# Ledger of designs, part 1: VHH binders against F-box protein SKIP19 (SKIP19)

Scores and structures below are computed, not measured.

Target 1, 302 residues: F-box protein SKIP19 (SKIP19), of Arabidopsis thaliana (Mouse-ear cress) (q9m0u9)
Amino acid sequence: MASSSSPPAAMEVGESTNWTELPPELTSAILHRLGAIEILENAQKVCRSWRRVCKDPSMWRKIDMHNLGDLDDMDYNLEIMCRHAVDRSQGGLVDIGIWYFGTVDLLNYIAHRSSNLRSLRLIRCSQITDDGFVEAVVKLPLEELELSYCSFSVESLRVVGQCCLNMKTLKLNKHPQKENDDDALAIAETMPKLRHLQLCGNGLSDTGLNAILDNCSNLEHLDLRRCFNVNLVGDLQKRCFESVKVVRHPNDSIHDIDIGSSEDEDPYDFSDIDLMSGDDDFEGYYDFSGASDFSDYDQFDF
Positions, changes and structure headers below are counted from each chain's first letter, unless a header gives other numbers; antibody chains are not in Kabat numbers.
F, E and O stand for the ipSAE by ESMFold2-Fast, ESMFold2 and OpenDDE, each averaged over both directions (binder to target, target to binder). V2 = 0.75 x the mean of E and O + 0.25 x the DockQ between their complexes.
Where letters were taken out, [cut] stands.
The coordinates of atoms that the task and the answers printed are left out; those that the model quotes come from them. Centres of patches stay.

## First folded at step 5 (VHH; framework vhh_nb_b201)

Design r1 (from q4 with T28D)
Fold by ESMFold2-Fast, scan of step 5:
Structure r1 (fold): chain B 302 residues (1-302), chain A 119 residues (1-119)
Amino acid sequence: as target 1 above (302 residues)
Amino acid sequence: QVQLQESGGGLVQAGGSLRLSCAASGFDFDDYAMGWYRQAPGKEREFVATISSGGSTYYADSVKGRFTISRDNAKNTVYLQMNSLKPEDTAVYYCAADWGSEYEDYDYWGQGTQVTVSS
């Protein structure tokens, strides 16, 4: 079962005609389904008409930099590619998602050029400092923020909540954690306008959940999958049922959670089955020291 | 700020040679495909040659075997060596840069340099 054997054939350079076989509207509809990497590496190389559609700023109002985290195996630099995509948006960028390669310099590049940015998603971005993140984010009119499998502090989350007063969607996903209400209390105190909250793997207890429900009165969607310190029974269960339209419970399936990476398996899920396996949990992991390779699991082992 | 600046144009007799240079700044040159285009009086701009970030080259049929494109990443410069020049090669020559594409609709363009070939 081989993967796709070849990208779309490179366009023949030196064409003498500007004609296309497909209406630009149909080409645009097809290309809007692709991520930024697929557009820049493959789609724009198909023919002249596709190239022109791929350069239209309307194609770059949402930038999706989904990738598998195999950065050392790529023939291209994703940060430079992302900067190019931001330039093509010509200030029209509304939504951007970055997997693995996010840096403080890149966030500042985006923030300075995207005054209408409403949604920022950072997945497995370990290089971004708390200070750099906060400084970039407070400049943006964000309504949606995703911080999945990142190591940002509770202090950073508080400052963001205090400055981004229109926050309606927060996704703060982690590998399952020990009991800790700090994130939940920061959210409850600083983000009263939330409508959608995803806290997969968060260490919050029933105390933290009650604080969220007390303060986030407009909450419509609550995702508590893998929040194993929540005991959703009795009055708390009734409260959630009466107040929130959609609740995902701690033991619900996680098959729909987007995790960027070449690896499909969650080590915390494996650890729940065999807590004593140690390094054997990572069958097929070839870094014997645990220090030379970057796994999708490495960033949240602590 | 992206800048592309061509140089090396001039007047040359048929059968002669010229070397064009394009100095680039304001982007990561090493990751961009670089190209040369030309526009003769009363004609549309036409493709001449391209070189990928990895060094792969492609040429228009009209210049194959006579022109050579090359790049020096340490100097952020792309070159076009033009040999066996013909009067039909008379045009303004433009440097262009694009991410990952060898196609003629490049993202960045220079101001051009005039090449005139006398019979």
Scores: ipSAE 0.012, ipTM 0.387, lowest interface PAE 8.9, mean pLDDT 78

Design r10 (from q8 with T31M)
Fold by ESMFold2-Fast, scan of step 5:
Structure r10 (fold): chain B 302 residues (1-302), chain A 119 residues (1-119)
Amino acid sequence: as target 1 above (302 residues)
Amino acid sequence: QVQLQESGGGLVQAGGSLRLSCAASGFDFSMYAMGWYRQAPGKEREFVATISSGGSTYYADSVKGRFTISRDNAKNTVYLQMNSLKPEDTAVYYCAADWGSEYEDYDYWGQGTQVTVSS
């Protein structure tokens, strides 16, 4: 008996809509608007012509692994998917952005296969160690670096600046910080060729900002949104106006910044702590739940 | 790192059956579409069968109803069950893997296994 045909037959013959019959150049232009996950999961499965465009190494010169951080709820492994996208680039990778799932092993995989990488973006990558980050990044001819909502040390930032001498764009975005000039002084010391600097949420003071302006003489764009320890008025505002083409102020709208998913608990309404009073043995008493045999009753075998 | 190793080929008489296996390593097998291709002497490599990561199958008209492709994700193995074999099925059979895609643009290929059908 003959078996039934599966969906690949429809993919092979193509869809009967006008957009699926576009020239490869136009299909490529449309697909460049999509992230890597959308291309690998959806676009390449549309029809044969789209699949061929999605396989072309020229499509993978820029890899965008944007996601919302719901890693444990996904049916696929983003690190494996990212490695596959890097393989498809066939050494032509120029720009890569990774949200949440970045690891030292992944960075080394990218670094060994992408000798022409010019732009690296790491957003909310908490698993990457300072040493692993530095080792991978100093091998790359980076001109653009984004470290947003990551916990890299000022020492690692300084070393990267010392080794990546052609750094033109730095985006170092954080949740609003207490006053601290360490990042600003490291940037001023090691990245004199900067043209674009985004420091949203940074704790720098007027002192740190003046150091950046003193040392980054080619700075064209300066983004200080949510930098609440900078008093950008009077003489300092005049200095910025005379030195920098575009300045975004601490209180300007942040709606254009993609900060990813934030599922951090916000302790609002402190009256709720009243519910924790009244001799509750489980409330704030870790020793009780840490007893050696206490959780043994939770075993599924009985 | 990435390896595809075919096995199960050999000599069989017309009307007989063979089961080919392809053991995969070095990648997340469950995420890849797997396929079988064959090449007879003096001919271009031709498509035989494919199975998607989701289990959907598609067959070349020349083998439809006689061959069955299947996969075992726990064993990282894809299979090709070949029934009612004909002398025209004589070829080197290649295993191929691709990320989510189906048909000719496969990312990884095995070394091949010889199938010979005598009359």
Scores: ipSAE 0.000, ipTM 0.313, lowest interface PAE 11.1, mean pLDDT 77

Design r12 (from q4 with D31I)
Fold by ESMFold2-Fast, scan of step 5:
Structure r12 (fold): chain B 302 residues (1-302), chain A 119 residues (1-119)
Amino acid sequence: as target 1 above (302 residues)
Amino acid sequence: QVQLQESGGGLVQAGGSLRLSCAASGFTFDIYAMGWYRQAPGKEREFVATISSGGSTYYADSVKGRFTISRDNAKNTVYLQMNSLKPEDTAVYYCAADWGSEYEDYDYWGQGTQVTVSS
């Protein structure tokens, strides 16, 4: 997104001088808008006063490791960078989002150092095993969980619901699936306190949706985009309208919201990330772009 | 809480040896570059040695061939072996840890340990 003619010249000379005069409170407010990669690679290098703010543990209560999956083109190791960001939080970490590079070892590192973690987001993390995920997550007081474009089992989802009794937000996004109510029934059975549920691409039918509506009586937001096995018309549509404050319909547009992004997140995260396209054979890019016709892309039969 | 704790300083005669240790806690030790700096009375803090996360070492010209920096990631400790000590090596020695930056702007610093070399 910083696609202006590439590296902007002279930022260190004129602009950095003015920024060094900013009060710490204003600097902190600006830096809170940046992702972890932008802070560690760019912001902390502007001047010593910015670097001091970037080292403050209060800056690291929320860690956003948003990236585009161009891991092989990066000069830095994102897992190592994420571990450093967790260290900077000094046990104060409340919210963490990891895109592409998540591992069982990293998840355990986070779990052991972040006993007050309330929100965990794993997007396009293919390296994390079901067993490793469950072992780490059951130790955490989670209220918010995102598992988008990951391959976690319905059984692991069920265990999470049984152990994380205060789960209020679940985002379980997939490429459009064949009809299957397993996820919906597990959610209905184990997560009755849900207020926000995003199931883009889920294979649930009208049966699964009714089970969710029956059991998750506190639902305020329900996102069913790309859930093509739901016939959201007539009585079922009326039920949703009367029971849930905000409903996104199966055929609603996904163009205004990145396929892996949260509704509450601004696209500024994209502009904060330096894109390298030298060797652009990374497969995650197509998923990230919201190409729904690639629904079978990650489901290869060998 | 991040902490760097130096030890091993003391009084030694010229030509003698000392081994400094720096115990690290509260952060992922093995991914940080570790360094040693020193400050003599009335002088600026000066660079002594650094060791990267990968084990690559770099030394100030004044200590090359006499000092050796090493790390033990299993113990979260960095060491400075000081041989052929000179009175000019008398200083408070500081341990420092750095993520992705040049050693002059280290992220974390210890309290220091005094090294005194008598003539």
Scores: ipSAE 0.012, ipTM 0.392, lowest interface PAE 8.9, mean pLDDT 77

Design r13 (from q8 with T31E)
Fold by ESMFold2-Fast, scan of step 5:
Structure r13 (fold): chain B 302 residues (1-302), chain A 119 residues (1-119)
Amino acid sequence: as target 1 above (302 residues)
Amino acid sequence: QVQLQESGGGLVQAGGSLRLSCAASGFDFSEYAMGWYRQAPGKEREFVATISSGGSTYYADSVKGRFTISRDNAKNTVYLQMNSLKPEDTAVYYCAADWGSEYEDYDYWGQGTQVTVSS
C-alpha cells in the first residue's frame, strides 16, 4: 500500500511499499474503511503492527459483515467470524450490519455482549424467526434499525417499536408489495420519535402515509421509492414538502438501494448481484421518472 | 464467556515428562488456531508451539523434537506433550486461542499452569 507522502504512489495498491512502517494512526484510518471479513482474513495477516491495530477494540465499535450471499462458496464460516468480531469489540459495539447469514443464536450472542448497541442492520436474513428477533432486540437500546429484504411480521415490528422507545431511524425495505397499510400503521403507532424512515417497496397507501405524518412529527427524511400504492400528488405532496426536509418519491432512481440502504455509503459497488434481481423494471425508473431522478444525485458526498 | 483452562502442570525431575491440557469453551474451538506460551519469573512471555485449525504445527527451536502439540476438536481440548524436560523449561505455561493467526498475538489466554523442573 502506497504512502500518503508519495504521489502518485498513494494511488498504487501494487507498489512494494513497506506497510509495516506505516504509523498506527494511518493504518487505523485505512482499516476503518474495510469490512470485517477483509480485516479478519486479509489485513490482520499483513504484519505484527497491522495485526495489533486490527485487534484494538476501537476498530470494532462498528462491524460491517457485508457479503454477496455466496455462503456455500466461502472457505470460512461467517457466523463464527462475526462472533469473533463481536468479542474483539469487548462490549464497545454500537453498530452492526449482517448480510444473509444472520441467525437467532448470533443475535442472542450479540445482544448479551453488546449492551450499548445503537444500530442493528439485517439484510436478506431469512433464517431469523420473529420470536428470536424480538427476544434479542427488545433488550437493546436501539436508535437505528434496518430490516431489508427480510420476512419479519407486523406483530414483531410493533413489539420492537413499543420496547425501543428511542428509535430514530428505521429502514424497512422490500421488493414492491401489494397495497397494505399494516407496517405504516404499526410504525405510526409505536415509533413517534422517528427522524429517518426508509420504506422502499412498501405497500402503504395514502392512508398509511398520512398516519405516519400525523404521528412522526420529527420526521426529517422520508424514502418512499417503489411505494407504488402512494399517490404523492396535490395536498399529500404539499404536506410532505412542508413537513419533511428530504422526500424520495415512488418513481425516483433506486441505484443506491440494496447496498446498505444508507445515504452515507458509496452506492457504486456492483458486487451485490441481488441489486439486479427482481428488477426487470429497473430500466423503467429512468424512463418514467425523468425530472424526479435529478434529486437522487444530490445524495452523494462531493 | 470465552474460557481456557489449563491443567497437568507440576513438579518433575530433569529428563522427565508432563502432558498439559487446555479445555476450551465459549467459542467454536475447531475454527481457532491454538498455542502454548510460557513465562519464567522476570522474563517476557515466549512462544512454545502452535497448531492451526487444519492441524499444521509449528514449534520454537528450544522445544522442537521434545514437545508435541495436538488437538481434539470433539473434546474442545489442546494438548502439549513435554518430553526430556530441562530446568530451563521451568515456567508458567499459558494456553492461547487465535482467529486466523498461526503464531503471535493471540486473542484469548488461559490463567496458566506452573511447570517446575528440578535438576
Scores: ipSAE 0.000, ipTM 0.333, lowest interface PAE 11.5, mean pLDDT 78

Design r16 (from q4 with T28N)
Fold by ESMFold2-Fast, scan of step 5:
Structure r16 (fold): chain B 302 residues (1-302), chain A 119 residues (1-119)
Amino acid sequence: as target 1 above (302 residues)
Amino acid sequence: QVQLQESGGGLVQAGGSLRLSCAASGFNFDDYAMGWYRQAPGKEREFVATISSGGSTYYADSVKGRFTISRDNAKNTVYLQMNSLKPEDTAVYYCAADWGSEYEDYDYWGQGTQVTVSS
């Protein structure tokens, strides 16, 4: 066996024998519910049996680097942890989600080591340049892309659509925008094979929505929450109902509010209440502790 | 791709010295604990020495006082200085790398280098 009998390793076995006696398959099923940070910092240190499961490449086919963006307060470097998780996948990485700390260098690291990557999710990654993003992503056989609360240009989106011809799922989420059809028209032009589209907060108008419906004929799921420039009533609503299996409307997932009290509310604050395509980093509202993606109410609304 | 390449093994007489080197590539060396293990014919692989990313060292009782582990982060290399060698030290020596401070079940292993100590 590869494991040593060193005293430091024996200290890890301080946990109850009940955990060390679980079959590897059950341990694996439990650990698949945790994010990468929880596995690398906590789960693999429980006991030797858990550590062996945590090193198995099958555990790292999907990497979730969810965090709250408190990067300066962490005792560890999330980019280094992410590189380690990618290394553990041994080329088998299929799905990766990166919150806050994404860099061009990290994307290149992933692209060079993950030729079978099908899903990339970038949430609140402000450090990644348009050029760096495009150069890394066009090398990947992506079928799913999420760009949530990032500042990528319409031009970079268009290039990605032109190069990633198998794109079936796009999640492009923003804080509510003023009327602008640029994203919708780029999507309609370059991503005709889309089956799932989430555009929460997008500024598209009825014109942009009609262009998407005209060109994305295979669309099965359309999420327009907080797209307040779409008047999804009458003929347009009927068109969506007849063409798309599941439509989420601009005002869905918003609590009813008394007319008087709503006069003093900031629409931007309202957009922070239910951030789609990921956990909210809004302080005091969401409480995702990382123990399980099913442990709190916020996971239930996704 | 992650690679660990050992060198410096060979034949030496009892009481002699050897220095093993392990050149690492494909990962951020500075953040990994590095270790040495050995396996003699017909025996299980056993721990020899480890050095953490922070430079803390730990040794098996059988080699403590005779072997010294060190690292050169600028060269992505870990070393094992072996003094006062005994015939019982004859084994294939493996370099290993691990994330964190654990001293068993390492993430990456080299192919090994043979050390033979004659009596």
Scores: ipSAE 0.010, ipTM 0.320, lowest interface PAE 8.8, mean pLDDT 76

Design r17 (from q4 with A33G)
Fold by ESMFold2-Fast, scan of step 5:
Structure r17 (fold): chain B 302 residues (1-302), chain A 119 residues (1-119)
Amino acid sequence: as target 1 above (302 residues)
Amino acid sequence: QVQLQESGGGLVQAGGSLRLSCAASGFTFDDYGMGWYRQAPGKEREFVATISSGGSTYYADSVKGRFTISRDNAKNTVYLQMNSLKPEDTAVYYCAADWGSEYEDYDYWGQGTQVTVSS
């Protein structure tokens, strides 16, 4: 991948950092903890050995384009950067997460170059149309899909479920919704192999939940936080505990996550207005967390 | 599917000229720095010329004043105009592309095109 060292190149590098003395395996382990933006803008510029590690296609099997949505304040174009990261994967891309800047053109770029893509995560990608999303993903062998705070239609979800027959993990998170079982019924109908389902804020009722439990018999993890139209009592509660290993209830506190515990809020303050304000505050706080170099998946345990 | 495809090589007499082209596909051409390298038999690959995404050029001392690198972003193509060719310019010429190439360690390489300069 890289040219051999030469006297002019060695002279041009200048002083060495202590990090140039690390074995490649240790450097690789450190760099795998960084997101794509940090690797492309900072890590690869440290020294030649780091740059070589950062160009290795094995570094790009998983691409994490996590960012805080401050796109107007950035000096670089995240879509162009993401395309470059996909290029570096050389067809080996398995997992990609895109925050805020996703477009139909970008999804097509990824889909045409990543025929073995198993996991796609789209968070707050408002520019992607239903038709563009479906056309890009229907040929991909997806086992994991996250559509968080995106406005995709129920019909798009149904088509994806019909085409991605091996779907194991679905995260379909929304701000709290009015009662509506459409998503739950589409999931029950088209994704019988699900093991992990996160539906935070979904409007499903007991009817929708029963349909999921009836059809997704291998379900191991179910996150229903902020699904306020589910009355999880009696027989339905018994079904969940007997068939699902981990269940997070509609009224369960988001403060059970390590980062949220630092705010010392009352877990029983459940007004609709307070919930919306708290959601914005917690989302901003979780997004701000510099303790993790990983995606927001750290916030939710299946 | 990243591809860099060189063309325009061949046999030419000393003092003659050749124009090499490199057609790029599969990446956002406009954002990459482009370069030309060459390799003669039994020698290491050596730098010839580079052009930044903004159009700034830099040349190896051995080719300054004789070679000109240019790019056409509308055609996703980089060129190397080689004038006053010498037998010492005989080599396989490679096109290269890189993101943020502070260390000249290019991400993509073409397959090369042979240039032979007779005396």
Scores: ipSAE 0.010, ipTM 0.318, lowest interface PAE 9.8, mean pLDDT 77

Design r18 (from q4 with A33T)
Fold by ESMFold2-Fast, scan of step 5:
Structure r18 (fold): chain B 302 residues (1-302), chain A 119 residues (1-119)
Amino acid sequence: as target 1 above (302 residues)
Amino acid sequence: QVQLQESGGGLVQAGGSLRLSCAASGFTFDDYTMGWYRQAPGKEREFVATISSGGSTYYADSVKGRFTISRDNAKNTVYLQMNSLKPEDTAVYYCAADWGSEYEDYDYWGQGTQVTVSS
């Protein structure tokens, strides 16, 4: 029996939206909204057409390895998946974000294969050493760097600024810190081309902020949320308003910042800040009430 | 960049043996499924054998019991031991690498190595 005949194309079209028959351009547009984990575990398994799009190096110019940090509960190894995504980029990688699982070996793997990397984001990567971080990133043409809830030293930041001369965006986010201008002064000294600076939780004072404004004359966006040692009033507030297009203030909402589950273990968590500054609305008035005394509101025994 | 380089092809008499090797570079070899495909003149490329990252093997019915696929992760190399060769095994043999267990749409392909089996 010959199997050379196939049904007419019209008989193969359903009446519902058939996502598997979309043009590659539309499929790519949809898949670009997914993270790398979703693409590798789910999207590429939908059909042959989607798999082909998911293997195209142009899909991997930006790699987003966002995850919730539940590494021990995953059926897959995120470092292995990340290495595979980097392999698929075939040297075209421009932007990569890594949450929780980043290692020195992974950074070296990325650096050796991605000579055109412009943006690196490391969130809650506690396994990466200062020396390993510096060695990997100083050879990269970085214009954007995010270090959020990581434990890198001021010395590492200074070296990176000295070597990555085209740095335009820096996001250096921490849980709220005590007063310390070291990061601010290192930024002011080494990153004069900066246009976007996010320093949420940084311990900088008015001195550090003035140094940044003096040296980063092209600054367009400044995010100071949770920077409680900055007294952003009077002349300093006016200076920010006149020189920076967008300023986010220390007490502004943090709804867009992913602070993660490890916050409760941080010594500079919000609970420490609450003890430093009273709230006239309820501070001290409710010290006699314990939430634990009424932990189960469903109990109607009294 | 990723490279797969086959070697070990040649001319052999029916009933003979050959061992093909594929040297891989530019990716995390240990994590990839490796496979062998072949293409005879005038025919489509056909599956021969695969070995997963975990060492599980799968063979086409035409080669079961005659061919053995293996890998050496320390050398980033996959092998195809071909025994009891038949004239019908004459083809260009291609090494392929895949993320997952796909048997047709492999991520990377080698240049191929010619195997000719005389009667």
Scores: ipSAE 0.000, ipTM 0.356, lowest interface PAE 12.3, mean pLDDT 78

Design r19 (from q4 with D30E)
Fold by ESMFold2-Fast, scan of step 5:
Parts: structure tokens; C-alpha cells; sequence
Structure r19 (fold): chain B 302 residues (1-302), chain A 119 residues (1-119)
């Protein structure tokens, strides 16, 4: 039976775009903006042309396993899904981010299959042991490491710093901590080549900050938001300004940080943010830090 | 690196039997559906049999009752037992692995093994 011709389809405009007729290059560009769960559960099921693009190893150079931590309510196993995404990368994996479900077995699976991994991000991964983490990470040529809202020890951080000599970016974000310089001193001692350091919520004092500034002479970006034990005024503030190109201060807005929406109630409410965003039509996250959701899929320097 | 390596092909007389094996490496074998496809000269690849991660099997009508697919997760191997072979079964047989996709769009393919059935 004959079907409708192209003239009726030419009348489709706006959101009526026929996605199944897009060139593969445009389909690829759109899909590069999606997370792994969205690709594997939704995008690849749209049509065969999308499914072919979703299986291309070039789509899996960066894997973003962002999720809300509702693991018991999901109809799919995120660890199995992540293993499949790693398989699809065919050894080309460069960047991977894992929220909540990370395990030692998964890290070993990634490490053994991704010899060129440059960036590892672990957010709210409570299942991973210090020993398992260290064993996997020291085998990788990491240039970027994120350990956010995880319970890794200072000892494991120190070993990683001693072994991963090419590390340029460290993100070690925590809920606001009591005064403690252990992390700052470990970083200062073992990671002198850092260019980007994010320590949101860290308990470091002025002593720890001075140690970092003394030893990490290549720092270009320093994020101290929610580091309330740092008194960033006077001489110390001047030192940061002169030594580091970009500094985020303890009381600066946290609108670009993904603290998570755990049902365990993390009241990340920062009074300064609440004050500034009251009745504000501007979406700080989407307008300014929208790239943080998609940066994992964007091209970056090796 | 993902690899699927077929073996067990060869020349056999009509009415004979062959057992194909496919050794898999580089991925979590137990989580994948495994399948067999074949391609005769001048024809497109056609489906033969599949076995899910849970062990459910499905066969093409042309091979039902003659072929049996099975898997050994401990050995990362899938098998195809071919009985009562016919000249029209002559083809290169390919092993395939699939994650969540329709059987026609398998994720990984082996290099194939030749099966020739003489009359």
C-alpha cells in the first residue's frame, strides 16, 4: 500500500521535526547531549537509525550514569547497564561518572577495559571500599578525579596522589565539615601538579589552604564554597588572588553544584542562594551551569 | 576488547550433524542474549536461533526441531547443535551478542565459520 509523500511531511515545523529522517551526524550531535540511561532505555528504541548511532563506540567515549538514587524503584539494573555502556565504548572510554550504584567489581570492570580513562567521577558511591578504589584507580592514567559525597579515607587519597602523577583536576566535595586539614595536607603533599581543585564543604583551615597554595603552584581554579573554616580575608585573600586565576569563595552561590536530591533529606539550602533567587526569573543552573549536565559528553583537552 | 570466536564448522554429508561453538571475551557474557545467524553466498544474513540471558530460546522456522542452541556461562560460550543437516543449511555461521535490542540489531558479531553440507 502507498503511504503519504514528502509534500505533507514538508509542512511539519517546530517540534514536529521528523527525528527518524535526520542525518546520522545530526542524530549523533543530539544523542551526545544525553546520559547513558536515557540512551539505553529511550533513545535507542526510537527507530533503527537511532539504534545504530547509539551503538557506535564514538558515542561512548564519555559515559554519564547520572541518576537520583532511587535504585530500589528502578526497573533496570544500573550496574549491568553501566557494564554494557563500557562494552560499547570498545576500549575508547575517556570519561565516566557514576552516581550511587558504584561497586568495587564495577570499578575493576571499567579499569580492565578502559586503559585510556582520563576522568573518573564517583558521586554518592557508598559501596566502594578504600582498598578496592585504590586498586582500580592506580592502574588508570587519570587526569581528573571527582569524589563527591563519598566516604573515602585520607590514606586512599594520599596513595592516589602518589600514583596518579598526571592528575590536573580534583573535585572532593562534602557536606560542610568540622575543621580538619587532613585532606588539604594530603593534597598539598601528593598533588603538586593540580590546576583545578574543588573542595566544596571541606573542613580545611587557613593552615591547610596555605599548604595547598605553597605546594600546588600550578593552580588556576580553586573552589572553596562552603569551606566555612577558611577566613578568606586580608593577606590570605590577596595571596589567593595573586596565585590563582579563579577563586570561588566560601559564601559564593552553589547553584552549579549537583548536591543530589537524596530522599534522605540533604537540606543544602544556602541562605544566600535563597535570598538571591527569590522571585528571580533567571535559572542560574540552566543559564550559567547548564554545561555541567552535558560537559561529560562535550569534547575536552586530553 | 570484545571478541566472539566461532569454531566447529566444516564439511558434512546431508543428514549429518555438527556442533558450533562461540567463545566470547571482553564483556559480561551472562548479561547478554546470544544468537546465531547465517549467510549463504549472494543472500543477506538470516536469523537462526537465539538464547536469552535467562535461558529462553527461539528458533527460525527452517531449523526448528533440528537445531538446538545452548550456553555455558562459566565458560563464556554459546553452542549450536545442528542435526539432520540439509544442503540448504550451507552458509557462513555467525555468532552474535545483544543487549536489550531487537534480535536483528545485535551489538557484537564474530568473524564466522563455514558450514558446507554436500548432497
Amino acid sequence: as target 1 above (302 residues)
Amino acid sequence: QVQLQESGGGLVQAGGSLRLSCAASGFTFEDYAMGWYRQAPGKEREFVATISSGGSTYYADSVKGRFTISRDNAKNTVYLQMNSLKPEDTAVYYCAADWGSEYEDYDYWGQGTQVTVSS
Scores: ipSAE 0.000, ipTM 0.359, lowest interface PAE 10.5, mean pLDDT 78

Design r2 (from q8 with T31I)
Fold by ESMFold2-Fast, scan of step 5:
Structure r2 (fold): chain B 302 residues (1-302), chain A 119 residues (1-119)
Amino acid sequence: as target 1 above (302 residues)
Amino acid sequence: QVQLQESGGGLVQAGGSLRLSCAASGFDFSIYAMGWYRQAPGKEREFVATISSGGSTYYADSVKGRFTISRDNAKNTVYLQMNSLKPEDTAVYYCAADWGSEYEDYDYWGQGTQVTVSS
């Protein structure tokens, strides 16, 4: 029963509001704002009406697997959850974001089941190999790609640009790097249709920036925050402002960038990442906490 | 394509046995809980048995001690061994797959297989 489950902890509601009595349309509107973990662990267990809404494939066109990277402290397996969310989308998945736990096997699972995927976001996914990433991504009709605080090669980026011809948004965020134009030149060479480019922390120089401006003529948004090897003054500054509608400067505030739980995190430090195996707790939760409730809901038509 | 296909139903005399099988495809079988439900003519669908991804089993009071649910993850198949069958067990038996939930709605359902127990 719903009484054996609590509403999501993040949802603070008034005492006069009975959420189990809401119309399906209002329930859907509320749940559409929640992340996948909140829906699968909390929201769907509130009552049958919420559960039905949470199983509707239209709820899973966009999957947000945001988490804080505290994988060892969770009682559930995020990769298993993500696979289930992808299954619920029934091929309708358009947008997916994965924080910390991404693997090559998971990317292949997504790629094989999501022929219409337009947006892929990978944040702090240190387990994904260059080859595995490329193999999965080149099959997808991507228009938006985020690779934040991941460790992918310039060659991988080049191949993705060559294969994903409709790429309009690229977010390639790093901790501040030493001077290196490799990423900028690969982008300039392979992604001429870009409208939005975020390169926070990138090591590009004025040379790399000029190459991007020369080749990405449709660029509307350029985010260079923490790109300390760009000297955005004089003629180059003028060029950017005349060519690009919105430019964020190297020293601008990063308050709107979600970099996870710690700004001190080293993208090459994997000490906080462990393979979750909460299989016993997950199965115990399903089998033991709800076993007596099966008799109750069995009285109803499915 | 997601599919659950039941087999093994048929006509059997009271006191007899049947083994139902449900072959699953198109999803990651190993992470799903599997269940059996049944629906007799003119009645609502009722729970029979469930098995978690880890092998924990639970049964309706009406079938405890007579039915056994099991799974073979290598074959993507769940089974229902039915012993000491009674006329009251006559129903269409449905296979269902659910990820970690004890509520009424299941993610996937099979087409059903008929079991008829004569007196």
Scores: ipSAE 0.013, ipTM 0.388, lowest interface PAE 8.7, mean pLDDT 77

